# Ledger of designs, part 22: VH-VL binders against Lysosomal-trafficking regulator (mv)

Target 1, 99 residues: Lysosomal-trafficking regulator (mv), of Drosophila melanogaster (Fruit fly) (q9w060r2686to2784)
Amino acid sequence: SLNSQILYNFAAKFLPVDGEIEGEIIITDLKLYFLATYRCRYFNVNCDIANITEIWLKRYQHQETAFEILLDTNKSLFFSLQNADDWKIMREVFCDKIV
Below, E stands for the ipSAE of ESMFold2; O stands for the ipSAE of OpenDDE; V2 stands for 0.75 times the mean of E and O plus 0.25 times the DockQ between their complexes.

## First folded at step 16 (VH-VL; framework fv_nivolumab)

Design k1 (from w6 with light chain D50Y; at its last look DockQ between E and O 0.61; V2 from the best seeds 0.00; counts 0 for: pae E 5.0 > 2)
Fold by OpenDDE, look of step 16:
Structure k1 (fold): chain C 99 residues (1-99), chain A 119 residues (1-119), chain B 107 residues (1-107)
Amino acid sequence: as target 1 above (99 residues)
Amino acid sequence: QVQLVESGGGVVQPGRSLRLDCKASGFTFDDYAMHWVRQAPGKGLEWVAVILYDGSSPTYADSVQGRFTISRDNSKNTLFLQMNSLRAEDTAVYYCAKGYYRGSYFDYWGQGTLVTVSS
Amino acid sequence: EIVLTQSPATLSLSPGERATLSCRASQKVSRYLAWYQQKPGQAPRLLIYYASNRATGIPARFSGSGSGTDFTLTISSLEPEDFAVYYCQQRSRWPLTFGQGTKVEIK
């Protein structure tokens, strides 16, 4: 486990290919966590921020509130934020990775 | 039924150390972030620290950063707070609190344990 | 840190009356605000989360509203057991912070 400090947490949806999962994103100095609000296949999702290569802004349900995190492993994580203010913060925090 | 039971409180002199324990039951302990919140006598609530479900990302209030350590043993359903370099202003009832929906609201609290730092 | 200022400090009312408690944040916290009730000698109890969602088991007479910086907890008709101290709490920014509390006392 890492001892990095939590910086932000946002209400979010994880958007796998087979649906959407409600939860929250937790951002630390080193990692991004997604914690689902209920037990499911995607109950715990996380990645090292250092392994994030690109972040793409995406549309979800005809709204520009989603983003896709690309990892160095060629895997990706697709999320949407529920609050506009959180989205502003997200853009600031990861401005160097947003394509 | 969710239950949180704090222990380890007592009277200590400034500069000394104390460890608090919180025994959890009635829920899947390792699914949730756990918090410490304290309340000085006759005062309001102050968030102290959080630790994530897997023991990662311990995070602290500035007032205790560098002096307190939050940790957990999921195999024992126990939350810990190691308090070093205690100060008079650390005097408070210390509550362990369960994260609501794994978030940063607190849906269950222990009864609290009193820590008194006095010369 | 985000400072939460509650008002009034003390609210004196009679059973059956409507209670309105205010919580103002020094910065926008979206809807990431909770309300807690604390009775003497007891631990706090979660009433409202995410500004307006009642926690499990909380009576319908409790309601929360607001977004951004201004929030309100309303008790539509005070019951004898509702006289207590109420705290707001934000989780929009770390560190988590509480308001200083509003005491609802019997008139």
Scores: ipSAE 0.602, ipTM 0.917, lowest interface PAE 1.1, mean pLDDT 94
Fold by ESMFold2, look of step 16:
Structure k1 (fold): chain C 99 residues (1-99), chain A 119 residues (1-119), chain B 107 residues (1-107)
Amino acid sequence: as target 1 above (99 residues)
Amino acid sequence: QVQLVESGGGVVQPGRSLRLDCKASGFTFDDYAMHWVRQAPGKGLEWVAVILYDGSSPTYADSVQGRFTISRDNSKNTLFLQMNSLRAEDTAVYYCAKGYYRGSYFDYWGQGTLVTVSS
Amino acid sequence: EIVLTQSPATLSLSPGERATLSCRASQKVSRYLAWYQQKPGQAPRLLIYYASNRATGIPARFSGSGSGTDFTLTISSLEPEDFAVYYCQQRSRWPLTFGQGTKVEIK
């Protein structure tokens, strides 16, 4: 296997401290990406799944549909999913990392 | 305006190889995942492959896995499809397609290039 | 892989008539469903994404509905340029798949 393979796409929002960016989370066997809907490349996010140490389930706009990813660098990434089936899949795929 | 132009189609014998190019313009090429979609003459659409914006995570339909290789050169705004071990059932018009909104709807398509695999 | 079954295979209608095209998914795809139009000798054109949103420049006579497994494309009053083949496409699960198409032809 030379490259990671795409396994899942989730409609999502990336939640930086100063905004809300619509896009899509792509999960491969090795990495998690966020690809923004807009032309602004700087909102795209890319991390290695092996570097994710913890995932914390969170609320966003009074809905329990968000999660925060903590990386081994102590940086965190905050996302909200818009689809209940995708939320269930995310919890199943990353169950070993959820605190 | 957005343009996608495929090239490299032609007639080849079974078992041979062919490379398709797709030249992109009118958008920031390396912000988007890119896809190949094919259509056999008189038939429906079949998704073939995707590659992410940075050239990572090539992913293929089962019908082409192990024979086709998708790649991209972001410095040249070009998407490629290397097609090895071609079979008669690979005969199709090949479209390159740009993802739109959440990356998996195809808002811009090239006009296609015909690949014919026959003896 | 998710199979999309379109019905009918062919609609023979006159200009001004309402067209109703169906797409059924073999498993739930939520609202992750698009519709495309393809005229002979041309590339497909995106009509509807996320089940019901019209793509830029698509006339209001095109509308989409549905969620889960059952989806409909409606053309409220056919224009001469609407006689074409229509495909549905899902992106809920990999691999991405298309329906087999519905041909809308002039009666």
Scores: ipSAE 0.198, ipTM 0.791, lowest interface PAE 5.0, mean pLDDT 87
ESMFold2 (binder alone), look of step 16: mean pLDDT 94; pTM 0.954

Design k2 (from k1 with light chain K28S R31S S92Y; at its last look DockQ between E and O 0.78; V2 from the best seeds 0.00; counts 0 for: pae E 2.02 > 2)
Fold by ESMFold2, look of step 16:
Structure k2 (fold): chain C 99 residues (1-99), chain A 119 residues (1-119), chain B 107 residues (1-107)
Amino acid sequence: as target 1 above (99 residues)
Amino acid sequence: QVQLVESGGGVVQPGRSLRLDCKASGFTFDDYAMHWVRQAPGKGLEWVAVILYDGSSPTYADSVQGRFTISRDNSKNTLFLQMNSLRAEDTAVYYCAKGYYRGSYFDYWGQGTLVTVSS
Amino acid sequence: EIVLTQSPATLSLSPGERATLSCRASQSVSSYLAWYQQKPGQAPRLLIYYASNRATGIPARFSGSGSGTDFTLTISSLEPEDFAVYYCQQRYRWPLTFGQGTKVEIK
């Protein structure tokens, strides 16, 4: 696949069924990455932005700082952003995917 | 003990090319983004380029876009910077830098290699 | 790109004095701001990341604060080894950028 240029980094938690993983989201013009801070089962998570079918805005710990990404494989990824400004940017960047 | 060792600097004429290497040791190289950062003599720091842990997403400062290529060989723990169409303003000490945790703060730096573009 | 402006350009102080260094961003960088120290002839050293967290091995006399556009590095009591140039760096938006530096020199 083609390499794409990095645009944003967000401090984030990845919220799989079995945990809460500290890390960062990197957004390029073609891909979304989650890079866990420490080695774990979810150390490297990524998807092509073109494969994202829907994004659902969610609350996490009573704050509207989370989102769920639905992929074209019917799998989903659930993230919480640690920064309110990043939340606003995520909404702007992915406005065409948000349901 | 984390160690980053740059090599390949020297004096070249404008319009020529150079390749810089950075040999890494003391950490799991392919867990981290790697960067080049430069510093003109007597001046401040300028970020130049990044490449992600797997060699994807090379990203550049506007000042070098289209002229420089960052790459990595994870099997040899080596980071590269191919510098083409060099200009006088590219004269600097070039540092390779390791991303903090996985990312973009720079917790370890090499000692740097001097590139001089003159004449 | 996000421009970081540091002030003052030079800070002349004696050992034992308190140093206060400022970094102002051209637009919000949230808390995605680091501080580095550089001594002559050496590579930079990470002091502070995420605005206020000390990096491993950094003495408690170094502290960072701020968010958004205004950030401060404070050295509570200068030691002889603290006379150096200090840079702020943002990692909120690409490309990554540094401030132009503040030189802390011995009076």
Scores: ipSAE 0.565, ipTM 0.869, lowest interface PAE 2.0, mean pLDDT 90
Fold by OpenDDE, look of step 16:
Structure k2 (fold): chain C 99 residues (1-99), chain A 119 residues (1-119), chain B 107 residues (1-107)
Amino acid sequence: as target 1 above (99 residues)
Amino acid sequence: QVQLVESGGGVVQPGRSLRLDCKASGFTFDDYAMHWVRQAPGKGLEWVAVILYDGSSPTYADSVQGRFTISRDNSKNTLFLQMNSLRAEDTAVYYCAKGYYRGSYFDYWGQGTLVTVSS
Amino acid sequence: EIVLTQSPATLSLSPGERATLSCRASQSVSSYLAWYQQKPGQAPRLLIYYASNRATGIPARFSGSGSGTDFTLTISSLEPEDFAVYYCQQRYRWPLTFGQGTKVEIK
């Protein structure tokens, strides 16, 4: 949305089935973006927050640093946060969707 | 090779409007968020606004919220800053800046364009 | 907003000397801290990002350290071209904010 304000940025990794991609998660009033650092298959990933049904904390590399975003389309997006402190903010922002 | 060139600065009276342009070259413009950062004469740096790579999510500093509008034309590799209801405290050199690896650090800056708001 | 306070305001040194610049945040910014160099009449130049990573093309004499609220930029041996104003910047929370700057001047 052109009128949505950026609320947060997090250093993160996108975790598709075929690897991991470094980038930034951007949370706005309406959307969640992932912007990969380098051009790749998943250079730009985004979803409407309204379409997020659930968010699950997941393990990544033996640590509780990842999370799965479930969409109303039954698709999901996996991410891990590079800074553990950012998950605290994620929990606050998406408190109604955290399972 | 990366180049950012600001234009549109000048002297205006309070309450007036001014539009700044920033022409980008030497990189894939529509991959990166673009920012405006200003610097009052003899003062430090102040972040003004950001716009994402696709023109979405314009976000502003409180000092300019409601008065300034950041936008971009990716087909022309140009960033804009529409400044309305200008105030004396808006007097500054305005830089356009490119996001570093698509983050919120700035690896390339224009030369800046001076905006002077005075009666 | 997060306020960044730099110290000292002015640092007078000679070429070859070690420069240590401080940046303190009003609240934790984790490692989301950058350093810039600005010379008179020029735009700022990115030196360090994520507290300790040198930007592309930045000489090894520049290094950043710290996390949370206290950060340091170190110039191991000042070159004549290093005399400038240095700014820290956080991107932990919006709005993005800069420190007020430290001027490194020649003694």
Scores: ipSAE 0.858, ipTM 0.952, lowest interface PAE 0.5, mean pLDDT 95
ESMFold2 (binder alone), look of step 16: mean pLDDT 93; pTM 0.946

Design k3 (from k1 with light chain K28S S92N; at its last look DockQ between E and O 0.81; V2 from the best seeds 0.72)
Fold by OpenDDE, look of step 16:
Structure k3 (fold): chain C 99 residues (1-99), chain A 119 residues (1-119), chain B 107 residues (1-107)
Amino acid sequence: as target 1 above (99 residues)
Amino acid sequence: QVQLVESGGGVVQPGRSLRLDCKASGFTFDDYAMHWVRQAPGKGLEWVAVILYDGSSPTYADSVQGRFTISRDNSKNTLFLQMNSLRAEDTAVYYCAKGYYRGSYFDYWGQGTLVTVSS
Amino acid sequence: EIVLTQSPATLSLSPGERATLSCRASQSVSRYLAWYQQKPGQAPRLLIYYASNRATGIPARFSGSGSGTDFTLTISSLEPEDFAVYYCQQRNRWPLTFGQGTKVEIK
C-alpha cells in the first residue's frame, strides 16, 4: 500500500521450517513486512494485517519471544523478536488478534 | 562504490515547490528503503521521510507531513522528494540516505543538495 | 517523538586522549541507537548501530554502549581525523530522530 505509514519496526527473526532468518519486522497501517538482512529465499515476506486471523504467542529456544501469525489462507508466519521491549508494543498493536 | 547523488536544490520563495532527485548506484537499489535527511545551515540532522524498497509505505516527519512526497523509480535507481508549500524553515542541505542492512540506520549518504527558501 | 539529548555540547581533547560522548533518550529506545560522525562539508558517516555494533570499516577505537535511555560513544584514543561532530540517532519509534550533536574539537 502506497498510502500506509510505517508505525513500528523491530529486529526479528523469521522462523521458517528450514531455519532462521535475521531481519526487520515493519508494521504499517495495513501491512506487516519482514525484511531479511541478507538475500535469501525469504528476503521479503509480508502480509496484510486484515488477513491476519490469529496471533499465537510461542516459545523459541526456551524463550517466550516468538509468535505465529495465522492468515486467512491457513498459512502462517513464525517470528521471534530480538528485544523484549518490542513485545509490549507488538501485543498492544495486535491485541485484538492475540489468542 | 555505492554512490548517491542528489540534485534539484536551489533558491525558491515561500509557498513554492521544488523536486529533489537522488540517483543511486553501486548497490541493488530496489532492495533497500531510502530516506531523506536534512540539515539546516549550522544545525543538526533531521530525518524527513522514508520509502520502502517497493515504493510502499511512504512515511514522513511531522514537520513535512502533507507538504512533501517521497517516491522512487526503481527502474531508474532514483529517489525523489517533491516539496510543496515550502517554508523558510525548510532551508537545509537535503541528503538521500541508504538503509544499513535494510534497517533504519544510514550507511551511505549523498553529498547533499542545498534548498534555500527565502523571500 | 523521542528526544535525544547529547552531552557535552563540545568536547575539547588532544590526540591520544579518550573521548566519552553521551546520548540520553526521553524514553527507552531499547538498543535501537546509532552513532554518526560528520566532518565539515561532508555527509555523516555511520559508526555504531544497534547501540554497540561497529559499522563496516569502522576502526576498533570506536565503541558504543548502553541500552534503554543512556548511551555512550567512546573513542579510546583520538586520532587527528576523529575531530568532528558526532550525532546519535534512534530508530525505536517513528519518526526517526537525531541528537543535537557533540563537537569533538582539538584542545
Scores: ipSAE 0.778, ipTM 0.941, lowest interface PAE 0.7, mean pLDDT 95
Fold by ESMFold2, look of step 16:
Structure k3 (fold): chain C 99 residues (1-99), chain A 119 residues (1-119), chain B 107 residues (1-107)
Amino acid sequence: as target 1 above (99 residues)
Amino acid sequence: QVQLVESGGGVVQPGRSLRLDCKASGFTFDDYAMHWVRQAPGKGLEWVAVILYDGSSPTYADSVQGRFTISRDNSKNTLFLQMNSLRAEDTAVYYCAKGYYRGSYFDYWGQGTLVTVSS
Amino acid sequence: EIVLTQSPATLSLSPGERATLSCRASQSVSRYLAWYQQKPGQAPRLLIYYASNRATGIPARFSGSGSGTDFTLTISSLEPEDFAVYYCQQRNRWPLTFGQGTKVEIK
């Protein structure tokens, strides 16, 4: 869907198996996007929220909260948020998906 | 060499429609969210709308929701704002703005186009 | 929506002086705050993003600080070209909002 409303925009890192990519997460009422700061293989990553089956929260002492987002294809996306406030908001937004 | 050039402003009566264009050059247009920001004469800045790099997720200020439509044509490097049911309070200079890196800050702005809504 | 309140409304200073501009948010915006400069008849220019990072080409005399609800833009030694209106802007929550502006004028 290309018509959903933007709700939140967090500074984030995408953590694929082969790197750590700086960017931002945009959350709409229908989709989650990751937009990398610089062109790379993962420049534009997104998924429909309806296809997310589970979200696993991680918390590091003194900030940097990671999320693993599991899709209905059994693939996953792994992110690190840049502050605890963003982690709290994401937890509230996705309460029904969080394990 | 980043350039944003707005056009389509003018004087219109209340209740009428107007379409603004913004032509972009000097950067990869399809990499960035694009925004409209307006400024009433002698007043501060008001964010109006955003659209993501691929034309998805158009999002609006409450003051224009349901009346304005943001869109983009990435093959023509052009951003649009369709403004329907115009009101006197819509009178402003309208700026086209590029998202910083990808996102929500505005690192490049056009010079603006004036829309005047008067009877 | 998040309201940003800037103070003072007008700051009258001479070249070479330090300017300190304040922006207070109605609720926490974390570090998601930017500062823009606007000269008469011109479009705004991004100065600071993410509370404290200078945008490309912005002189070191401009610095930003703060997090949460209280933010400051400092111009360490005013140059003639720095007399302008300054706006803060948050992107923590949609809709994006601006402060009402602080005019820095020569006196």
Scores: ipSAE 0.603, ipTM 0.874, lowest interface PAE 1.6, mean pLDDT 89
ESMFold2 (binder alone), look of step 16: mean pLDDT 93; pTM 0.947

Design k4 (from k2 with heavy chain V50F L52T Q65K; at its last look DockQ between E and O 0.06; V2 from the best seeds 0.00; counts 0 for: pae O 9.4 > 2, placed apart)
Fold by OpenDDE, look of step 16:
Parts: sequence; C-alpha cells; structure tokens
Structure k4 (fold): chain C 99 residues (1-99), chain A 119 residues (1-119), chain B 107 residues (1-107)
Amino acid sequence: as target 1 above (99 residues)
Amino acid sequence: QVQLVESGGGVVQPGRSLRLDCKASGFTFDDYAMHWVRQAPGKGLEWVAFITYDGSSPTYADSVKGRFTISRDNSKNTLFLQMNSLRAEDTAVYYCAKGYYRGSYFDYWGQGTLVTVSS
Amino acid sequence: EIVLTQSPATLSLSPGERATLSCRASQSVSSYLAWYQQKPGQAPRLLIYYASNRATGIPARFSGSGSGTDFTLTISSLEPEDFAVYYCQQRYRWPLTFGQGTKVEIK
C-alpha cells in the first residue's frame, strides 16, 4: 500500500506502551507510515494524515525527542525521532496540526 | 530550472578566512534544507554542513565544527558558508546542495567553487 | 560515524553490459541510502534515494536495492554516458557520509 513516491522519511522509534520499536516514519501525500526494521506486531503502523487532529511534542527518556499523534478515532501514536533536526521538518510538514 | 551558483572560492593561506555564497533559483528556497558538500581534488565527497529551511538549526561535520558556519538569507535566496581557521585539508571544491523534500538527500547541486588553502 | 564501503573500486565494462555496484555500511542504515553519479568535471547527480526509489528523470536502467548494511546499484545495460563515478550516501545518522566511490570505466 506504500506508493513509490516518498515525500519524507525519518529514522524513528515507535513507542507503544510496552516498549520501543526501531524503524522509520514514511510520509506520503495521504498517509504516515511507520515501518519497523523487523517483522513484529508493530511492523506496519499507519494513519491517514487527514485523521490526524493534533501533534504534541513529548519527552522521552528526559529528552524532547518524542511526539504524540492524536487521531480522530481517539487513538494516539507515540514516536521519537532519531535525528533531532528531522523535527524541524516534521513541524513544517504538519504545522497545522502542531499544538 | 533549479539553479545553484556558488561563489567566493579562491586561494588563501592557512589560518585565513573565506566566505562562500550560493545563490539559489528555480525553486522556493525557504521550503528546503540546504547543505554544503566538498570534494578534495581527485577524492570523494564529504558532507560539510546542513541547515534547516528556516536557518534555525545548523549541523556540521566534526572536521569543520567550530571553524565553519553555515547560514542562509531566505530573503535573498542565498546560502552561506563562513570558513575560519582554514587548513590545507580544507582544500576542495565546495558544492551547495539542495535537500530533497527538505530531507538529507541532495537532488540538486551547484557546479562548485574551488577553495585552495596553501602556504 | 557510519562508514560506507563501496566495491569494486573500479569496474571496467563495455556498453551494453550490466553493472553491479556494492555499498556496505559499517552499521545498519535501514533504507536511508542514496546513490549519486558524478561525471568528470561535473557536480554529482542524484540517482536513487531511500535505497530503491529512482529520482526524477533518471532512466529505468538504474535501480537500487538493499536494506540494512548491504546495498546495490544496478545499471541493467550501460550506455556511453553512464561511465562515471558512483557514490552511495547515508542519512540514517549524523554525520551524513558518503562511500569512497566506484569508478565505472569503459573497457
């Protein structure tokens, strides 16, 4: 379901309640994907960008490197970026969603 | 139609300073991160510095950290590299490179400007 | 830093032949790898990004594959204009790093 044209990609960790998964965030025109580096129950986490209501900067391990994506389904997705400068790009891409 | 034109290169002695300019056109300059990448004569490519679209966050290679400063003037569509305390090993063609979708791939490059540091 | 090692250093081939270039990372870079082409006296040109995505305007004969630590650039059938130096580059972690390059020369 991931199209060949990737707009943005960021090294990231998915932060479920029970741990952390290393992978990448991939942004297309319509969706945000997280692909884990290995096959697991969190191998392919995704959401429609249109369903994103808010994005909050969060702390992870005492660093402001994480963010929470709130969805209109009342679910949320927690991520942390591996490269701090990628957050600047994320903020621009999702400027209308950043709280 | 994207164009990047570097200028400011030349011959300088060690310890001196030099500023490089990169004039961008053909795209919305302030939408994209920019980079400097250099290439010593007959050698490979070396990433030098990165700056975010708004100029708020520069990042440097260890080899130039503390000596080089990357900046930009978005009102003038210009990228800068201030090079201080130049060393012989800084001798290279310096390319400005456009970030791909604001990322850290380089989809467009200038033709480069040669910086020669020699006694 | 992540070290990218390209092989072979030089690849001598004839037009029409298949070229296979390798790039190996000292640690995993996931799929955050690009390939560039540089012809003599010219600036590099982006060929492949995110390991396997062909950049705009790049001919279909160029393809990238791999993930983690091992990557390959393939030129299915060499054209005369393809003889150049090819570099891989990772953006998984700072600092950004390039491979040392593979020269594809005419036999």
Scores: ipSAE 0.011, ipTM 0.694, lowest interface PAE 9.4, mean pLDDT 90
Fold by ESMFold2, look of step 16:
Order: C-alpha cells, then sequence, then structure tokens
Structure k4 (fold): chain C 99 residues (1-99), chain A 119 residues (1-119), chain B 107 residues (1-107)
C-alpha cells in the first residue's frame, strides 16, 4: 500500500532485452521511477502506478529478487532488486497487483 | 563548476508567505532530483522537500506538508520553495541540495538563505 | 520514520588523535547511510556515501563502516581542519532523516 507519507527507494537493475542497467527505483504516491546510475538510453524511465495492471515475480541469475511490471499499454518493465529486504517490501507495497 | 545559489530569505511575520529560489549552474539540471534541507539556528539538519527531475513528484516532510510547495523550472535551471502560513518553528537557514541518481545523498549544497519568522 | 542517534554528542580531542563517531538507526537502513561534515557558517560537505565509500576529493583519513543499524565514521589522525560537526543521514526510506550531530572539538 502507498500513501503521500511513504516513499520507497530500491537499489535495482533495469533489464531491457539489450542490457543490464544499474540504478535505483523511486516509488512515490503516484509514480514509479527508474533512475540509471550513468547516462544511457534508459537514463530516466517512469510510469504511473495507476497504469500498472499486473506484476509477475521472476527469478534472475537463480535468485527470486526480480519482477516484471505489465502496463495498461501492454508494455512491460523488468527489474531485479539488489537487496532481499527490498524485494520483500516491494511485494507488500504492490500486493494487490501481484499475480 | 557546480553552483547552487539560494535567494529570497528574510524576516517575516507569522502567517505570512515567502518564496525561495535556487539557481543552478554547471550541470544538466533536468537530470537530477532536487531537495530543500533546513537548519534552525544552533540545531541540526532537517530534510524539508524533494522533487523528481521532471518536476512531477514532490514529497514533503510532515512538518511542512500542506503549507510548503516545492517546484522547478527546468528551462531556467531554478528550484523553488513556496512557503505559506509561516510559523516561528520554520525559522532556519534553507539549503537547496542536488540529489544523485543512486540515492538521495547531497553531493552539492548551496550557501543557504536565512528565513526568520518573528513578530 | 527512521531515527538516527549519534554518539557521543561531543568529542574533545587533540590534533593527531583518532576520532570514532557512532550512528545508530532505529531500524535497518541496509548500507544506505551517508556522513557529512559541517563547519560554522558553511554548508555541509559529503564525506561518505553507501556506508563506506569516500566521496570525491575526501582524504583517506576518513573512513566509514557498518551496515544495518550500527555505523561508524573514523578519522584516523585529526587535522586542524577536521574540527567540525558531523551528521549521518539515511536514504533507505522516506522521509530522509539526519542524526542530531556529533561535534568534534579541540581539547
Amino acid sequence: as target 1 above (99 residues)
Amino acid sequence: QVQLVESGGGVVQPGRSLRLDCKASGFTFDDYAMHWVRQAPGKGLEWVAFITYDGSSPTYADSVKGRFTISRDNSKNTLFLQMNSLRAEDTAVYYCAKGYYRGSYFDYWGQGTLVTVSS
Amino acid sequence: EIVLTQSPATLSLSPGERATLSCRASQSVSSYLAWYQQKPGQAPRLLIYYASNRATGIPARFSGSGSGTDFTLTISSLEPEDFAVYYCQQRYRWPLTFGQGTKVEIK
């Protein structure tokens, strides 16, 4: 669950089909942002939380620390979290969207 | 060279308003989240507000929520803090700070501008 | 919110001595902890980020350690310019919070 008093910040990798990008996820009450560490094609990625339809839990490098976000446009974003505690919190924050 | 310059501080009566400006130079302003941090005289640091690079996601400390508005104009490399319904407790030096994308640590700070709220 | 408690409040030492500053979090912040130095009339300066990484241009005598709830800033041999107030800051969860500060002063 999300509200205006709580924001989350996760160290993460963004996993497009053509790369692996280090950065962080910032979750506000309205939006999810991915902010890459260094300038690249995926330097600033964001979506409205209201447009997230489903979240699928995934493994990455044999660890259950990843998830795929499906948007209402049928586009998806694939992330791997760098911290196991952050993965647990992500599941609680988005529990109503996890398939 | 990265520079952050605050302005707009001064002495004001309780209940009144002030706007602080922070002019940025020496970096690509719209790549970075920005913050306001304040320090009451003789006291420690208190985070006040955060805004994402695109200006669309502001966040506030509970002590100022509903009274202060953070905003930015990326075309003018300027960060703003609109402070309404000022209280004596808002008396502080206000710093703008540049956030790094890996996290909200403050690698560059302005010199600060003093806001004094008193009768 | 996450409360950061620094100890001691004041550390009185001479140049050349080793300073050890503590920061304890009310709940785990993983390694998302930074240290700042502030002299009177000046803005804070970033020393350490992500618990142990020195920021650009920070002398090797500054080091950070710890994770979870217990963090330490060490100044291996105090120089005259190191007498200042030091703050820890977490960026693990919002709101961002600072410790109350440790003043390192000349004995």
Scores: ipSAE 0.339, ipTM 0.810, lowest interface PAE 3.6, mean pLDDT 87
ESMFold2 (binder alone), look of step 16: mean pLDDT 94; pTM 0.952

Design k5 (from k2 with light chain S31R; at its last look DockQ between E and O 0.60; V2 from the best seeds 0.00; counts 0 for: pae E 4.2 > 2)
Fold by OpenDDE, look of step 16:
Structure k5 (fold): chain C 99 residues (1-99), chain A 119 residues (1-119), chain B 107 residues (1-107)
Amino acid sequence: as target 1 above (99 residues)
Amino acid sequence: QVQLVESGGGVVQPGRSLRLDCKASGFTFDDYAMHWVRQAPGKGLEWVAVILYDGSSPTYADSVQGRFTISRDNSKNTLFLQMNSLRAEDTAVYYCAKGYYRGSYFDYWGQGTLVTVSS
Amino acid sequence: EIVLTQSPATLSLSPGERATLSCRASQSVSRYLAWYQQKPGQAPRLLIYYASNRATGIPARFSGSGSGTDFTLTISSLEPEDFAVYYCQQRYRWPLTFGQGTKVEIK
């Protein structure tokens, strides 16, 4: 990932089972990062795009702005985008993985 | 207090190389993305490159892509910019800048180091 | 890339006057717009982030507004130390870009 380029960044919330964390999603050539704005147990979350098996669109707070990333380890990451326009980009970038 | 101190600037001929260093202190260096931003004499600001907190995902402006390399040594709280194949238009004061809230605003800047590329 | 165009190029005012600076984006940047101040021989200083949030330590006379493509930096009453060049910057899309700057000079 040392030669990977940042392609997009999205204001987002990470949605673990025990709450919500404000931060940024960073999409690179190889990885998806979530960077929380404050130190917490989810300060740095990331996954290799290659390990993403499926992306499910989800509702969060009565808005269709959330999505769940399923990894090949059967672990999942749940996010919500702050800007609806960013979904258009997300769909384009991950079109082959969106269920 | 946050401090960023650039070094390594100087006068070089076109085609030559130069490495800039930025020593950081006063904050948890490896929590933040770091940037280089440059300013040609009498001109505006131009974003040059970014590197994430863990040294991954170096990303560059088109104007320097393939010629410049951004890197960092978190054990030394130091940011680097390796500049190869320098051109006259690379002449500028080069600032290292800290990401704000781990994003891409710049809340702290160094005083800059001048790079002059001339034949 | 997203082009930011600032206007006016130069703003000549007297201390105590209100300064209004414009930054227009070639496409929407939502609210991901910052303002910086740069004095001669100094590094830029962050004034406003996310269109309207004042950075730490920035006086209340500085305010930012706008969203989408049109943004404004307002200095309600110019102090002598406010005469400088001001830049807007977007972080909505890569690459990060700056406006060309507005010089606020003393009349």
Scores: ipSAE 0.800, ipTM 0.945, lowest interface PAE 0.7, mean pLDDT 95
Fold by ESMFold2, look of step 16:
Parts: sequence; structure tokens; C-alpha cells
Structure k5 (fold): chain C 99 residues (1-99), chain A 119 residues (1-119), chain B 107 residues (1-107)
Amino acid sequence: as target 1 above (99 residues)
Amino acid sequence: QVQLVESGGGVVQPGRSLRLDCKASGFTFDDYAMHWVRQAPGKGLEWVAVILYDGSSPTYADSVQGRFTISRDNSKNTLFLQMNSLRAEDTAVYYCAKGYYRGSYFDYWGQGTLVTVSS
Amino acid sequence: EIVLTQSPATLSLSPGERATLSCRASQSVSRYLAWYQQKPGQAPRLLIYYASNRATGIPARFSGSGSGTDFTLTISSLEPEDFAVYYCQQRYRWPLTFGQGTKVEIK
């Protein structure tokens, strides 16, 4: 089996076009997961890190705390982090994908 | 009503193997990450392992890496811990715990099952 | 890994008194800290998550505070059922770790 260890978890909001979902991002060496706090349409969302083509830094509620992940399928995932230290870590971890 | 019930504990000799089961009910099992946490008699709590909702990304404490395997069967609402090459220091009550509820915590725990590794 | 050090090891108090329990992390865990209560022969019970939020059904006499490395659990007026062992736990970095516990006992 793959040695897909959990490396980071970030308190986050998932920001689909029609909502704002509280949860956390979990990053492993292979995947990024979003685990919503409560059941909803977007309860368990994930992608392979290898499929992430670009990450765009964004503002949310007038704060530079958000980012948009563009996948190789041309779909995207939009998140806002709840913790400034996690924002720094996200930028370091994914520096090669940030535009 | 969320319920977690561990089973499979017992007395075994060092170097032997044992499998623990945790039967879950009262929630949608395959929506949640599941954990094992252990407590040596008279001691504190030690996190052992986690597995994500889809059965992927098993992750272990250093003390058990390479010897223990966490897995789950979502069709049977059951979490497993396969414990190989058991040592005296593995003697503990083993709890299964449900994670991922408001703020990254263990919101429900089972009653625990005792594993004693002794000559 | 992140070591959590709880103090005191034992806190001897009477019902009605205020209990103050400390948890210190070896490095910052931001606010990713939880508190659990464990009575003899029972599984732990979640009290506080994200440093200061009470879990569902937890009485208002329990409160948590702190961020970074220093955290406090306060029980404003001890009830007979509050005499137990309390553990802090961080979920900032893997591996997840617990403090060694503080026993709150009847004086």
C-alpha cells in the first residue's frame, strides 16, 4: 500500500459558488482532502496533488487568506484558511504551483 | 446515538499478533476519519493511528510504525487494528475514536478493549 | 513531535472551588488544542476544542483559553462529578499528542 502520511491539517472554509462550508483541509504526500464539519453536499472533497496545475492566491472578505486550486480537468476548488500560520505553510508547501 | 464498540483484546505473549475490531453505529461511518488511541494501565493517552473516510492514508505513531496496520470496512461499519510483533510496551486499553467534528477533535470514543502482552 | 506538558500533576480541591489546569506545548499549536475528561473505568470525554469552544452538552462552568504554547482549562465551581483526570491534546501537527494528565481530586 502507499505510504500516504498526513502531513498537515488546516482549519478552512470551502467556498463553492453557492456557499461557504466550514471544515478542514488535510494534506498528505499524495492528496489534498477537505472534510466539512457537518454533512452537506460538499462533505468530503478531495483531489490528487499531482492533478493540481495552478494555485491562485485570492482575497476573501477583504483578506488575503484564500486560494483557488485549478485541476487538470479545468475544475477548481476555492478555499479560505482560518489561521495565518497555516496560510504561510500552504504557500511554502505549494510554492511551485502558485502563480 | 453514536456508539463505538471495541473487541478482540486479550492476553498474548511478546512477538505474537492480535486483531482488534471496532463496530460503529449511529452515524454514517464512511463520512469520518477513524482513530485508535491507547492507554497503558495507570498511564496517559497515546494516539496510535488514523485512517481517512475512504480507507486511504493510514498514518501511525512512530512507536507502532511497521508493526500495526489500521484498516476499515465501510460496508460493515467496522474499523480494524492488526497488531503484529507485539511488545510488552504495547500493553494498554485500546480505544477507537471518531474524529472530524467542529474543530479537529475526538468527539466519540468506544469503551476500550484491553490488550496485555506478557510472558 | 510536539510535547504537551500539563501542570500540576494533581490538584486537590473541594466542591465549589475554582480549578485552573495548565497545558504547555513545546512549540506553537496555534489554537488546535482540545481538553478531555476521564473518570476511572471510562473512556475520555471531549470538553473543549479549538482552545476555547465547549463541546455539545458541556456545562458552562468549563472554559478553555490560550493560543500558541500556553493553554488553560478552568472549572469555575467544581461539582462532585468533576473530580477526574484531564488531558490536553493537540491536533496542529502529526503525530497527534496528549499531555500526561492532571488529576483533580477531592481535598
Scores: ipSAE 0.256, ipTM 0.786, lowest interface PAE 4.2, mean pLDDT 87
ESMFold2 (binder alone), look of step 16: mean pLDDT 93; pTM 0.948

